# VHH binders against Galectin-12 (LGALS12): the designs that were tried, part 31

Target 1, 336 residues: Galectin-12 (LGALS12), of Homo sapiens (Human) (q96dt0)
Amino acid sequence: MSQPSGGRAPGTRIYSWSCPTVMSPGEKLDPIPDSFILQPPVFHPVVPYVTTIFGGLHAGKMVMLQGVVPLDAHRFQVDFQCGCSLCPRPDIAFHFNPRFHTTKPHVICNTLHGGRWQREARWPHLALRRGSSFLILFLFGNEEVKVSVNGQHFLHFRYRLPLSHVDTLGIFGDILVEAVGFLNINPFVEGSREYPAGHPFLLMSPRLEVPCSHALPQGLSPGQVIIVRGLVLQEPKHFTVSLRDQAAHAPVTLRASFADRTLAWISRWGQKKLISAPFLFYPQRFFEVLLLFQEGGLKLALNGQGLGATSMNQQALEQLRELRISGSVQLYCVHS
Below, E stands for the ipSAE of ESMFold2; O stands for the ipSAE of OpenDDE; V2 stands for 0.75 times the mean of E and O plus 0.25 times the DockQ between their complexes.

## First folded at step 16 (VHH; framework vhh_6fv0_2)

Design v3 (from u6 with Y104T E108K; at its last look DockQ between E and O 0.39; V2 from the best seeds 0.00; counts 0 for: pae E 4.8 > 2)
Fold by ESMFold2, look of step 16:
Structure v3 (fold): chain B 336 residues (1-336), chain A 123 residues (1-123)
Amino acid sequence: as target 1 above (336 residues)
Amino acid sequence: QVQLQESGGGLVQPGGSLRLSCAASGFTFSEYSMYWVRQAPEKGLEWVSDIYSSGSDTYYKDSVKGRFTVSRDNAKNTLYLQMNSLKPEDAAQYYCARDSYEYTPGTKWFDYRGQGTQVTVSS
């Protein structure tokens, strides 16, 4: 039990931990603009966990926190910080602090600026409970961060400090973290006021074993987005993302080939159409593939950037029954 | 410098009442949520109650709900705990504590507390 000492500033904390490195050992990067490179997810980090947010925060970024609230939890906090200084404490643009000491869980939000906590804001009715798993999304917009819990909108917090100054994530307190994700907003549903359900990262799930087959029982309709997130293996040869009909024909296949560093659409008849873009795939590097389905075909986004399209009539889209991923990748998420 | 001073403890019979006070100084009291915590001999610190910075919302440990009432007077920088229907299991050293917005190892609920005031319940 700690006794107060005289002369401490209100709300100021002194931490003995150093900031973590910005990237895991062994990460390999292509010589391309940083806007194309996704920070890999972190699985089972030890709390307290402090890390640099690769590229910093801007509007259009998302942070995903997947975990479990311990049975004896009192509180935890997620801090979006401007730096990682220990003394003085860094500014905290967004302090997100769930509390569980009663049967009515709630969240306290605040900002730390110049060593001083600002006006406290409270948000009741948090659907987090001791002993339960959760998925929290932090969606950073132009003027505010929106937070969802288990797929439901919960709160928004208008920035009191410039979002562009935030470059550090801190997680502290009574929380068991399964995964932390660093993503870009889906470019195909930009501006929607609906909060789509977050999709968990799964590590070494049997459901995601490659080759992976994901059913499309009703085919695909205009507006649907397929999500594939994964890690390129250490000695990759190629991988494919294929859409197949009931007869197991593949009218559309996206193929990445590492020997010649090409990305291509492969038609039903095996014809290649190269995609003119930087080759974003590299051994042990995280990637996200988004496929948006529209009436006249489908569009591709890699790592949050929209790239070419390919033609496909709507009747063919409705007859697709299977998404299949094969090749030199480990999968963290497949969603349709 | 942050200072918290508890008072109002004492000896009461089971079913009796006490009112604890906590005088706060050295910080802007109205900007902080506040805790009451307690410690029985050979036990760890136990959360009892807390109150939002404005005084508008209060929270209680289940075993004291309906018997204890936390309140604050932001003009007087004072936190109160009205304890009614006291039971032998309520006997403890009671501490006023300032809510912490940040986790610090070893201090999960607060960053400052007072010296405490003893509550004894016996027949």
Scores: ipSAE 0.205, ipTM 0.635, lowest interface PAE 4.8, mean pLDDT 82
Fold by OpenDDE, look of step 16:
Structure v3 (fold): chain B 336 residues (1-336), chain A 123 residues (1-123)
Amino acid sequence: as target 1 above (336 residues)
Amino acid sequence: QVQLQESGGGLVQPGGSLRLSCAASGFTFSEYSMYWVRQAPEKGLEWVSDIYSSGSDTYYKDSVKGRFTVSRDNAKNTLYLQMNSLKPEDAAQYYCARDSYEYTPGTKWFDYRGQGTQVTVSS
């Protein structure tokens, strides 16, 4: 009676995003201005999870939480804290607490100040379900935080403590966190009342394998934004974001050169126009590239900072059919 | 010191009614969500109902929906549970509890509870 050889299930390689190895002490990296510092996203953190928010919270900052509500979830909480002290307990400027033990999921919001909870606020009709994935966006304004759940506005909470005192994110309770992102509002949408769209992080998605091709079947119209988020590999050679027409010509390419630490626009004919900006594409650095299509050209933003525009005619924009990303990067978000 | 004191329990026949009360002191009652929880013999503590600080929003365990009504009088610092159409399975020690905003692993979702009041349902 031959015992059937139990097929070893292929071990899910938990890609431990190893903490960026401390660069060798000798490479004087040019100091990146604080305004260009992107706090790296965190993938699959263990809960309880507490982290420092780089530069603290300010108006225009966004925190994205992607995850799954466990089937047996009772509650979880997301706390925006004033420090990470265990004793005394830090103030919590914004406590966001989904609850699932009731027939109808709801959220309780509150503030902890001087060790005392203030008056709670309850928000019914939470569109989260046990066993389901979610995307929560926290958008910090001047006077209030807005929270969207799965792309829909859910609540707003007026600050009871100064936002500038908040420097810590805490996640606790019954939650599976897939990703935490620290984002900035789109710098091109000054004064836009539009709720920013959250785009999920797709870690190790086959769709984001480099070279990555994204079809643009209708071309690009003014007001459209391309989002490219990635990680620079340890031994980078080059990185390019190319827009290609139907004939596979690239009328415009953004190129990062790692050898000379330059960023440039490259024309169809290979003409280079240097971009005057800090070089952000260091090994094991996370980055965000935003391209806003406008009448007359493309605006560029890196890590939430606008870097000017390149001219491109409207006809050329309409003839675009492909976004192509190539080089020594790992992508975790591409949107067009 | 936070204090919660339940009252109004007793013996009732199946189909009978009871009204539980919980007197709260030592904190700003109107700022907290409150719970009713119960523990039957040889069973764990179970959630029965909660009510928002303003009293405008209430939730119930499915088994008690339509039979139980939670309410509060913030001026009197009192929580109530009207229990109608009582069933044998409703027999338990009933506790009022204050909502905890803190997640503590392995702990209950409330920070304070009363001593409880016994509800017995017997023919």
Scores: ipSAE 0.595, ipTM 0.836, lowest interface PAE 0.9, mean pLDDT 89
ESMFold2 (binder alone), look of step 16: mean pLDDT 80; pTM 0.807

Design v4 (from u6 with S30D; at its last fold request DockQ between E and O 0.57; V2 from the best seeds 0.00; counts 0 for: pae E 2.1 > 2)
Fold by OpenDDE, fold request of step 17:
Structure v4 (fold): chain B 336 residues (1-336), chain A 123 residues (1-123)
Amino acid sequence: as target 1 above (336 residues)
Amino acid sequence: QVQLQESGGGLVQPGGSLRLSCAASGFTFDEYSMYWVRQAPEKGLEWVSDIYSSGSDTYYKDSVKGRFTVSRDNAKNTLYLQMNSLKPEDAAQYYCARDSYEYYPGTEWFDYRGQGTQVTVSS
């Protein structure tokens, strides 16, 4: 009687993100507040995929999931877990489970606490399709998580467990994951009635080759947000985000100087205005630059933290025709 | 422990009707969606229908739409499947199931199920 070879459950690959503290031992780097540290995106992880969320979850965090629903998909799940233990199974603060066995897909949500699943919540009319790509945003608020599917609000789920206990993301089932991103909610959208737009990561896109140029044929309008996401290279020399006019003049440039670890606004004439913020542009660090255009200038946010504004004349803003990104970075997203 | 007990199966002629019942115990019945699944001879387990915890949402396999009706009585912890216009291809062991919320490769989500009730459709 041949004992059936217990099929080894495919070992859950736990990916630990170690913050590359490639601090040279002697450099007294000013401690970067955790609020300024972004976990780098993960591209094409093998499912099942389990990872630690750096700093855990709190209000204002966003998890972005890019992927494809397989043609033969029955279901997949995204679990926001309180730990990564296999035995006992960790609590799951938020279980998000798309189902594709019905003609119209739907989502089941639940919470696992103390080994017991709680009351199930169901949302019909999931706008996901087998064979199609998707962008899902998990927007963590104070009392509830909001889920966006392909740029549209889909559901909200009120927390049943403390969000602060969540430190692990698990992805299981019939899903091809293209990217997982760990971001902050855009601070400029706070208070706006507009639902946050998701901007996907692009890996190895020719459009994101540095130096990268984006045309701004209509200039920039108040309320428009420029998004630049990338990774600082191992041997950084310079990094600049420049807005250029029709004459290829740069009335405003954001410059990160690696030599002196400063961030500054550079005017058309080369005048330097230092930005009072932690220097974030260390080798192999992931970053997000947000520029909100307003009447009379632009606001800066780095890694989801607002850092103030620089003034620009309205005429100069209207004459802008190019966003140019240069330097020792790998870009994952540019939106203008 | 989750317990599910199916009943109401039997032999019917094509075009006939049956009403299946499932008595549930060992969990809070009104907190969970309930499922009907079936297994025909030499076939795998297949989903037939499900109903949301409140009864507000129901889903059906395309082949049973318009013929089968799932319902529940939460006060009685009972799930029902009214099967009308039965066809020979509906002959199977029918199981009442609850979602496990667990994903295992090659397994279905309806791991909690009863012993089933046999439905036979024959002229």
Scores: ipSAE 0.867, ipTM 0.952, lowest interface PAE 0.5, mean pLDDT 91
Fold by ESMFold2, look of step 16:
Structure v4 (fold): chain B 336 residues (1-336), chain A 123 residues (1-123)
Amino acid sequence: as target 1 above (336 residues)
Amino acid sequence: QVQLQESGGGLVQPGGSLRLSCAASGFTFDEYSMYWVRQAPEKGLEWVSDIYSSGSDTYYKDSVKGRFTVSRDNAKNTLYLQMNSLKPEDAAQYYCARDSYEYYPGTEWFDYRGQGTQVTVSS
């Protein structure tokens, strides 16, 4: 007999992985407050993959999953869990389970509570097939998670367990994972948009050369964003994010200086305007710089916190041709 | 305790029909997808069909499509497999099984099955 009758306990899985050695939910890295901790992306993890969601889930967070469905796939699952215990098995607030064993791929969603699966929910017409590449976004709202597949809304699932209890992501089954991203909703967008403008994640490029030069062939328009994610080096001196025109003048530069822990806008003539905000850069820690372009200037967010703005006229925005990042950082995402 | 009990197997001639039943107890039957799987002598387990918890959607292995019909009566906690136009290749021990909602390569996709019922097709 190849399979036992009577089955196995719902909380028992393959024993080959342990809970991640990453910090417990809510545990702080001194001196960084939890609200400013950024989680690095993961590239090409081996499945099964289980990791802590830094700071846990709350409304406004997103998870990005990029990968490929194997040619012989039966199914895979993405579990948003309350802990990582093996016995008893953790509650699963949101179980997302694409199925490919038929010619009409679909998704089964469910919740595991106290070792018992609840009522399944089926979502037909999944636009993925065996052999397809995909980009899946999980957008966590107040009452429900919304899921898009390849830029199109696919399903929603009303929470049956409190979102605030979710602190663990698990990925299992017939899936080849290229990247996992942990994203924040753009802090400057207050409208009814359900998914972030643009794609803030530069895929298949986990390490970028520094100095990094990134072309802006059409310049910049209001509503566009630039996102820079990186790691501060061990003994940092400074780094800059510069926007340059065709003549290689830099009308605006954001400069972080570690000697005096200042953050400033630098004009094309070198005038320094300090940004009165916490200095959110630390040796060997991840960071995110978000620049939102608006009519009349730029808005800045650091590590998901909106901090301020500087003026720049529309004609100057349209004349920009290059984004350049240099200094004491290592980069893994530049989006423009 | 989850219990699944199959019945309705037997000996039929090629082209004949059988109706299998599976009585379920120990869980909320109408919340789970259910499977029919089979095992022929000296072969591994083979997926035959599955049915969504409400009964609204059914899926079949290509070799049985059009000949087999899976159904369920949630008021009676019973799963059915109507097998028509039986072939010698269909001879096997048939099991009903409950969806595990979990899958890891190298393991089954169900968590419980019954003892099975034998289907023999002989001319």
Scores: ipSAE 0.586, ipTM 0.859, lowest interface PAE 1.8, mean pLDDT 81
ESMFold2 (binder alone), look of step 16: mean pLDDT 81; pTM 0.810
OpenDDE, look of step 16: ipSAE 0.670; ipTM 0.867
ESMFold2, fold request of step 17: ipSAE 0.512, 0.526, 0.461; ipTM 0.829, 0.835, 0.809
ESMFold2 (binder alone), fold request of step 17: mean pLDDT 81, 81, 81; pTM 0.808, 0.807, 0.811
OpenDDE, fold request of step 17: ipSAE 0.853, 0.824; ipTM 0.950, 0.931
ESMFold2, look of step 17: ipSAE 0.370; ipTM 0.762
ESMFold2 (binder alone), look of step 17: mean pLDDT 81; pTM 0.812
OpenDDE, look of step 17: ipSAE 0.843; ipTM 0.946

Design v5 (from u6 with Y52W; at its last look DockQ between E and O 0.43; V2 from the best seeds 0.00; counts 0 for: pae O 4.8 > 2)
Fold by OpenDDE, look of step 16:
Structure v5 (fold): chain B 336 residues (1-336), chain A 123 residues (1-123)
Amino acid sequence: as target 1 above (336 residues)
Amino acid sequence: QVQLQESGGGLVQPGGSLRLSCAASGFTFSEYSMYWVRQAPEKGLEWVSDIWSSGSDTYYKDSVKGRFTVSRDNAKNTLYLQMNSLKPEDAAQYYCARDSYEYYPGTEWFDYRGQGTQVTVSS
């Protein structure tokens, strides 16, 4: 009676995002202005997780938390802290604490100041469930933080401590974190009352394999924003974001040239228009490209900073049918 | 020092009522959510009810809904649990507990608990 050889399940290679190898001391990376610094997203951090928020918190900053509530979860907490001291305890400007031990999930929010908790606030009807995935977005305003859960506004919390003192994120308790993102509000939306949408980070998604094609079946309309987030590979050769029409012509292409460290718009006929901006596409750097479609052209933002516009015929925008991303990048978010 | 002292437990017949009290001291009572938890013989600690710091928001275990009412008097630093229509399965040591805003794996959701008061339900 021959014992059936138990087929070894293929080990899910957890691609350890290796810490960016310290570039060799000799390459003088041009200093990137602080305004263009994108804090890298963190994927699958171990909880408890504590990290520094680059540049601290300010109005317009967003923190995205993607994860799963464990089946046996009692609670977890997300703390926006004033430092990382263990003793004394840092002030917590905003404590966000989902509770699952009750029949109806709810959230407690509070502030820790001088080692003392202040008056707690509670929000019922939390749309999180044990065993379910979630996307939480923290949007920091001038006076209050707004929190969305799965794309829906859930609560707002007025600051009890200065937002400028917050420089640390802490995640604790019963939570599986898939990703933490540090984002900025869309720079093109002046005064928009619209709640920013969080788009999930997709690690190693087959849909985001490069070259990546995204269909635009209705073309592009004014006000539509394309979001491309990625990581530049270690040995980059080229990187392009192309918009293609139904005939597979590319009336407009954004091209990053790694050899000369230039960014340019490329026309259908190959005309190159240089973009005057800091070069951000260094090896192993994370980036965000935003393209806003407007009447008469495209606006570009990199890492939350607007970089001007290129002219494009409205008819040509309406004839677009494909977003194509190619080159030496790994994508983790594409939205159109 | 934080202190929680439960009282009001006793022997009651099925269908009877008890009112538990918890006297709190050593902290700003009005700033914390409070819990009632219970432990029956040979069972683990189980959540019964909690109340928000303001007293306006309350939650209950399904098995006690409609029978138990949690309340608080912040001026008196006292937590209450009115228990009506008591059942044999409600027999346990009842504890008042203070909510902890910190949670680590393997820890309780409260940082302080009283000595408890015994509730016995017997015919």
Scores: ipSAE 0.018, ipTM 0.507, lowest interface PAE 4.8, mean pLDDT 87
Fold by ESMFold2, look of step 16:
Structure v5 (fold): chain B 336 residues (1-336), chain A 123 residues (1-123)
Amino acid sequence: as target 1 above (336 residues)
Amino acid sequence: QVQLQESGGGLVQPGGSLRLSCAASGFTFSEYSMYWVRQAPEKGLEWVSDIWSSGSDTYYKDSVKGRFTVSRDNAKNTLYLQMNSLKPEDAAQYYCARDSYEYYPGTEWFDYRGQGTQVTVSS
């Protein structure tokens, strides 16, 4: 164990990073509506890690933390802060602090307001141990944040400070971070799970090499979702998300074309149906495509916003066997 | 500002008992979880026990379970460690320490500790 050092005032940050100045690589591109901005994931950040939450927090946001608890871990913390000041310390709307020094891992939560910690809240029985991989999801609702660990609800914490004041994420302590994700919740209630599982980001996985094929052994049924997360390449031409049947026909394809900045449904016979929405794909920017399957077809959300739908009966959905993604993207996540 | 003052250490024979106390001031004691940590000469700090701010939950290092009992009196701002069946391996400087909500380098469990009280175990 580490040698002790002298006492510290609670408001002093010893190894805090300065507030990052983060500018999107695509700053000179066409205007992007603020409601559609997704902050790209961060892979393998060095802890301690402090970053701005682009657009700040609001109800409907999610933060995803993917990592490993070191074999010798004692504790780590995740702070959702109102600024990144060192002196005075920032207010911390939600302090999330897992502890592993005992055989019964647990979590401490609190709020720092005006330099004073509020009433401590504790949750025993954290289903996470030293050496474990994890995916922790922070879901920000209207009145509280809910936290799930590896797909199971673990705790909730009612806000003591306005969520709208939170603009900074800090990660400190004994944690190996593989990825940090900044996402919006599923806008379609039909596809929501009672306890969201999250879906891991994979960096440079061979399984996600484009063109990427993903099997659908039973096809698709109402309520199922497909999630595609990735980065648009530097000089993009187009990309597609295609659903193919046993005969390799593609009854429906979603196509983004950069030459004319269109997003469209493409039928088996090449018929194009334009999706009337802002073109939200830009060079070097992160995106999320979500397809919800419902009675009579499927719905599209881009970056957490519902945009369009197309028709397809349930029998045709059940005959789909392959999801294929091709074109000018690098993929971080494909879930079906 | 934050003041933690341990007392109750001393010389004891193996199998004997001691009760350590820690008087706290300069902060709202009932809002913080507290630790007992110890250090033998030329060795690192070792976590011994902790207790939640309400006193509802306690945790112990395996080597002291069943022998040591941590408790607190929030009305008197005092933390206690009852040490029974003492062994030579328990000889150390014992510190009470306040739980930290912030990460600090070199401090695994706490942001403040007292000056400590010496526990010596001899035949």
Scores: ipSAE 0.245, ipTM 0.671, lowest interface PAE 4.5, mean pLDDT 83
ESMFold2 (binder alone), look of step 16: mean pLDDT 81; pTM 0.816

Design v6 (from u6 with Y104S T107K Y112V; at its last look DockQ between E and O 0.39; V2 from the best seeds 0.00; counts 0 for: pae E 2.5 > 2)
Fold by ESMFold2, look of step 17:
Structure v6 (fold): chain B 336 residues (1-336), chain A 123 residues (1-123)
Amino acid sequence: as target 1 above (336 residues)
Amino acid sequence: QVQLQESGGGLVQPGGSLRLSCAASGFTFSEYSMYWVRQAPEKGLEWVSDIYSSGSDTYYKDSVKGRFTVSRDNAKNTLYLQMNSLKPEDAAQYYCARDSYEYSPGKEWFDVRGQGTQVTVSS
């Protein structure tokens, strides 16, 4: 058997659509991405899959991998790479390699630097088996990446290469990928000890057809979040996220209007309160709206950035029974 | 240069034993998981066993579990396979391999470098 060479995997050679800009190793541009960059999710990519991470990685970024382990899987890998060059091959800051060739699944992690694999690290007891579905979340912190499997912390890996150099994601091996998400940590709980749980992406689900309605059986209380992820349609007019009580009143509505590019809180009586922030909704672009419920009101984050707050008494929050999303959007994730 | 040299093969009767060795050089042996793979005539490479870089964890193909023992001596850069209770179906060319860590076409995830060592199980 010959040594591995460049062009080994088909996905490593997708320069025409996944790596539109290759930054050389010696080109030290400021890689810190704008906090408003929201990379589109990818649904059902063909493996091997290689793509650019828009704005590169930094602390506070997350990558979500949703999929299924094939019944005959031996292993797959997720590589967080410094570029996508075929020759020389890129450094790999974090190689995440689940193994299933035995009845005791485990993960091998490593770093590839200057063409040399470094010291491997092993994490046993992967609670994932052949034939199972999964949601894996990679949470990038200041000193380490933390990985959860199906909402439970599994491993951490301390960086051996600068995280800011990572701009490419590669997925290879025995894996069926349903979705890849590029997410930001909740800005209002940044530094919290609570480990974030991933939320599944649902492509073209009937439950997410707009107008979309989700029940809130016990209303909302402080500390709860609502997350809405969607795609703005081609010719948008407006889009709303409304919270309604049993009497069908909407004490709080968030409205994005494309005619005048305004974002506003709408009261039960139709009064507008403009949100002073950049308007980040564009035709055919993905978005994330996060509402954090607190004592005395709620806070808004858009694409990972806190934008404003509105007041609402605690008893009114507890009497809400329905989340409703309407207007010129298509949804792929609603968490309440 | 990464080099792997297998030895210790030979002829053995059914039920007999052999101990294979693999001498490694050209890389930091203690940092890699190592594999034993085998190839019978007109067959592809078949995983037999592997061992974590520290030696702390071992894994075996079901058909050899309880009969084969993989081990390593990181001070001597040497990988071993103790094969007991050998059966005719164990006859093959045996190779040691370094973990490749990356996907390759055909799912050949083993970095085989040596000539291998032949194990023959007589009638």
Scores: ipSAE 0.436, ipTM 0.782, lowest interface PAE 2.5, mean pLDDT 83
Fold by OpenDDE, look of step 16:
Structure v6 (fold): chain B 336 residues (1-336), chain A 123 residues (1-123)
Amino acid sequence: as target 1 above (336 residues)
Amino acid sequence: QVQLQESGGGLVQPGGSLRLSCAASGFTFSEYSMYWVRQAPEKGLEWVSDIYSSGSDTYYKDSVKGRFTVSRDNAKNTLYLQMNSLKPEDAAQYYCARDSYEYSPGKEWFDVRGQGTQVTVSS
């Protein structure tokens, strides 16, 4: 009686996003202005996880935390710290601490200053559950941090320490982290008090395989924002974001050329209009492309910085039916 | 030094009542959430109840809901646990504990606890 050889399930290759290999010392990459620097998202970090926040925290900065609450979770914490010292312990400007030992989960928030905890603050009715996935968004304002849980506003915490002193994120406790993202508020929305929508990061999602097509069944309306987040591959050849009409014509295409390090708008007829901006699409660099549809045109932002607009007629926008992303990139977020 | 001292334990019959007290010293009591935890013989430490620093928000273990009431007097630096309708399964050493904001692997979710007070429930 021959025992059936248990077929080893193909080991899920945890694509360790290897730290971008130091480009060979010889290519003088033009220094990217600090304002265009996108801190790479981190996927599946091991907890405890401590990382530097590039450029520190400032108003308009967002931190996205995607993960799962373990079934046996008691608590976890997200600490926005003033440094990474082990001794003395760094100040914690904002301590965010979900608790799951109660039937109804809640959050404790606090500040650590000079080795002493301050007065705690509690928020009941946390919409997190053991065994469930979540998306938490921390939006840092001038005076307070706002926290959304699964797209809903949950709490606000007024700063007790200067936000400018915060440069470190710490994640501790009973949490499975799928992704940590460092984002900026939408540069097109001046003064909007509205929570930006957090869109989950989909690492290695079949839906984001390049070439990636996203249907736009209703076309595009003024105020809609397309979000494209990705990683430039090691040997990039081309990268395009195309909007296509029902006839599969592309009235507008954003094209990054890696050979000449240019960014351009391409018309339906192949006319190129160069975009005057730093070239951000270097090998193994993360990027964010935002396209805001407005009356009379399309605004572009790269890595949180507005780069102007291209003109399009409203009828052409309404006739759009497809977003197509092609080229030497790996996508981790597409939203329209 | 941070100190917690429990009192009010004793022997009661099933269905009886006890009121536990915990005197706190050595820290700003009104700034911390406080816990009641208990340990029965040959069992691990279990959470019973917690109360927010202001006393406005309270939580209970399901088995004690409707029977136990946690309260605090911040002016007196005192935590209370009113226990009604006591059951044999409530018999334990009861401890008050101060909430910890620090995650410590393998440690309890509190940083300080008292010496405890014994609650015995017997017919």
Scores: ipSAE 0.722, ipTM 0.888, lowest interface PAE 0.8, mean pLDDT 90
ESMFold2, look of step 16: ipSAE 0.276; ipTM 0.684
ESMFold2 (binder alone), look of step 16: mean pLDDT 80; pTM 0.799
ESMFold2 (binder alone), look of step 17: mean pLDDT 80; pTM 0.796
OpenDDE, look of step 17: ipSAE 0.702; ipTM 0.881

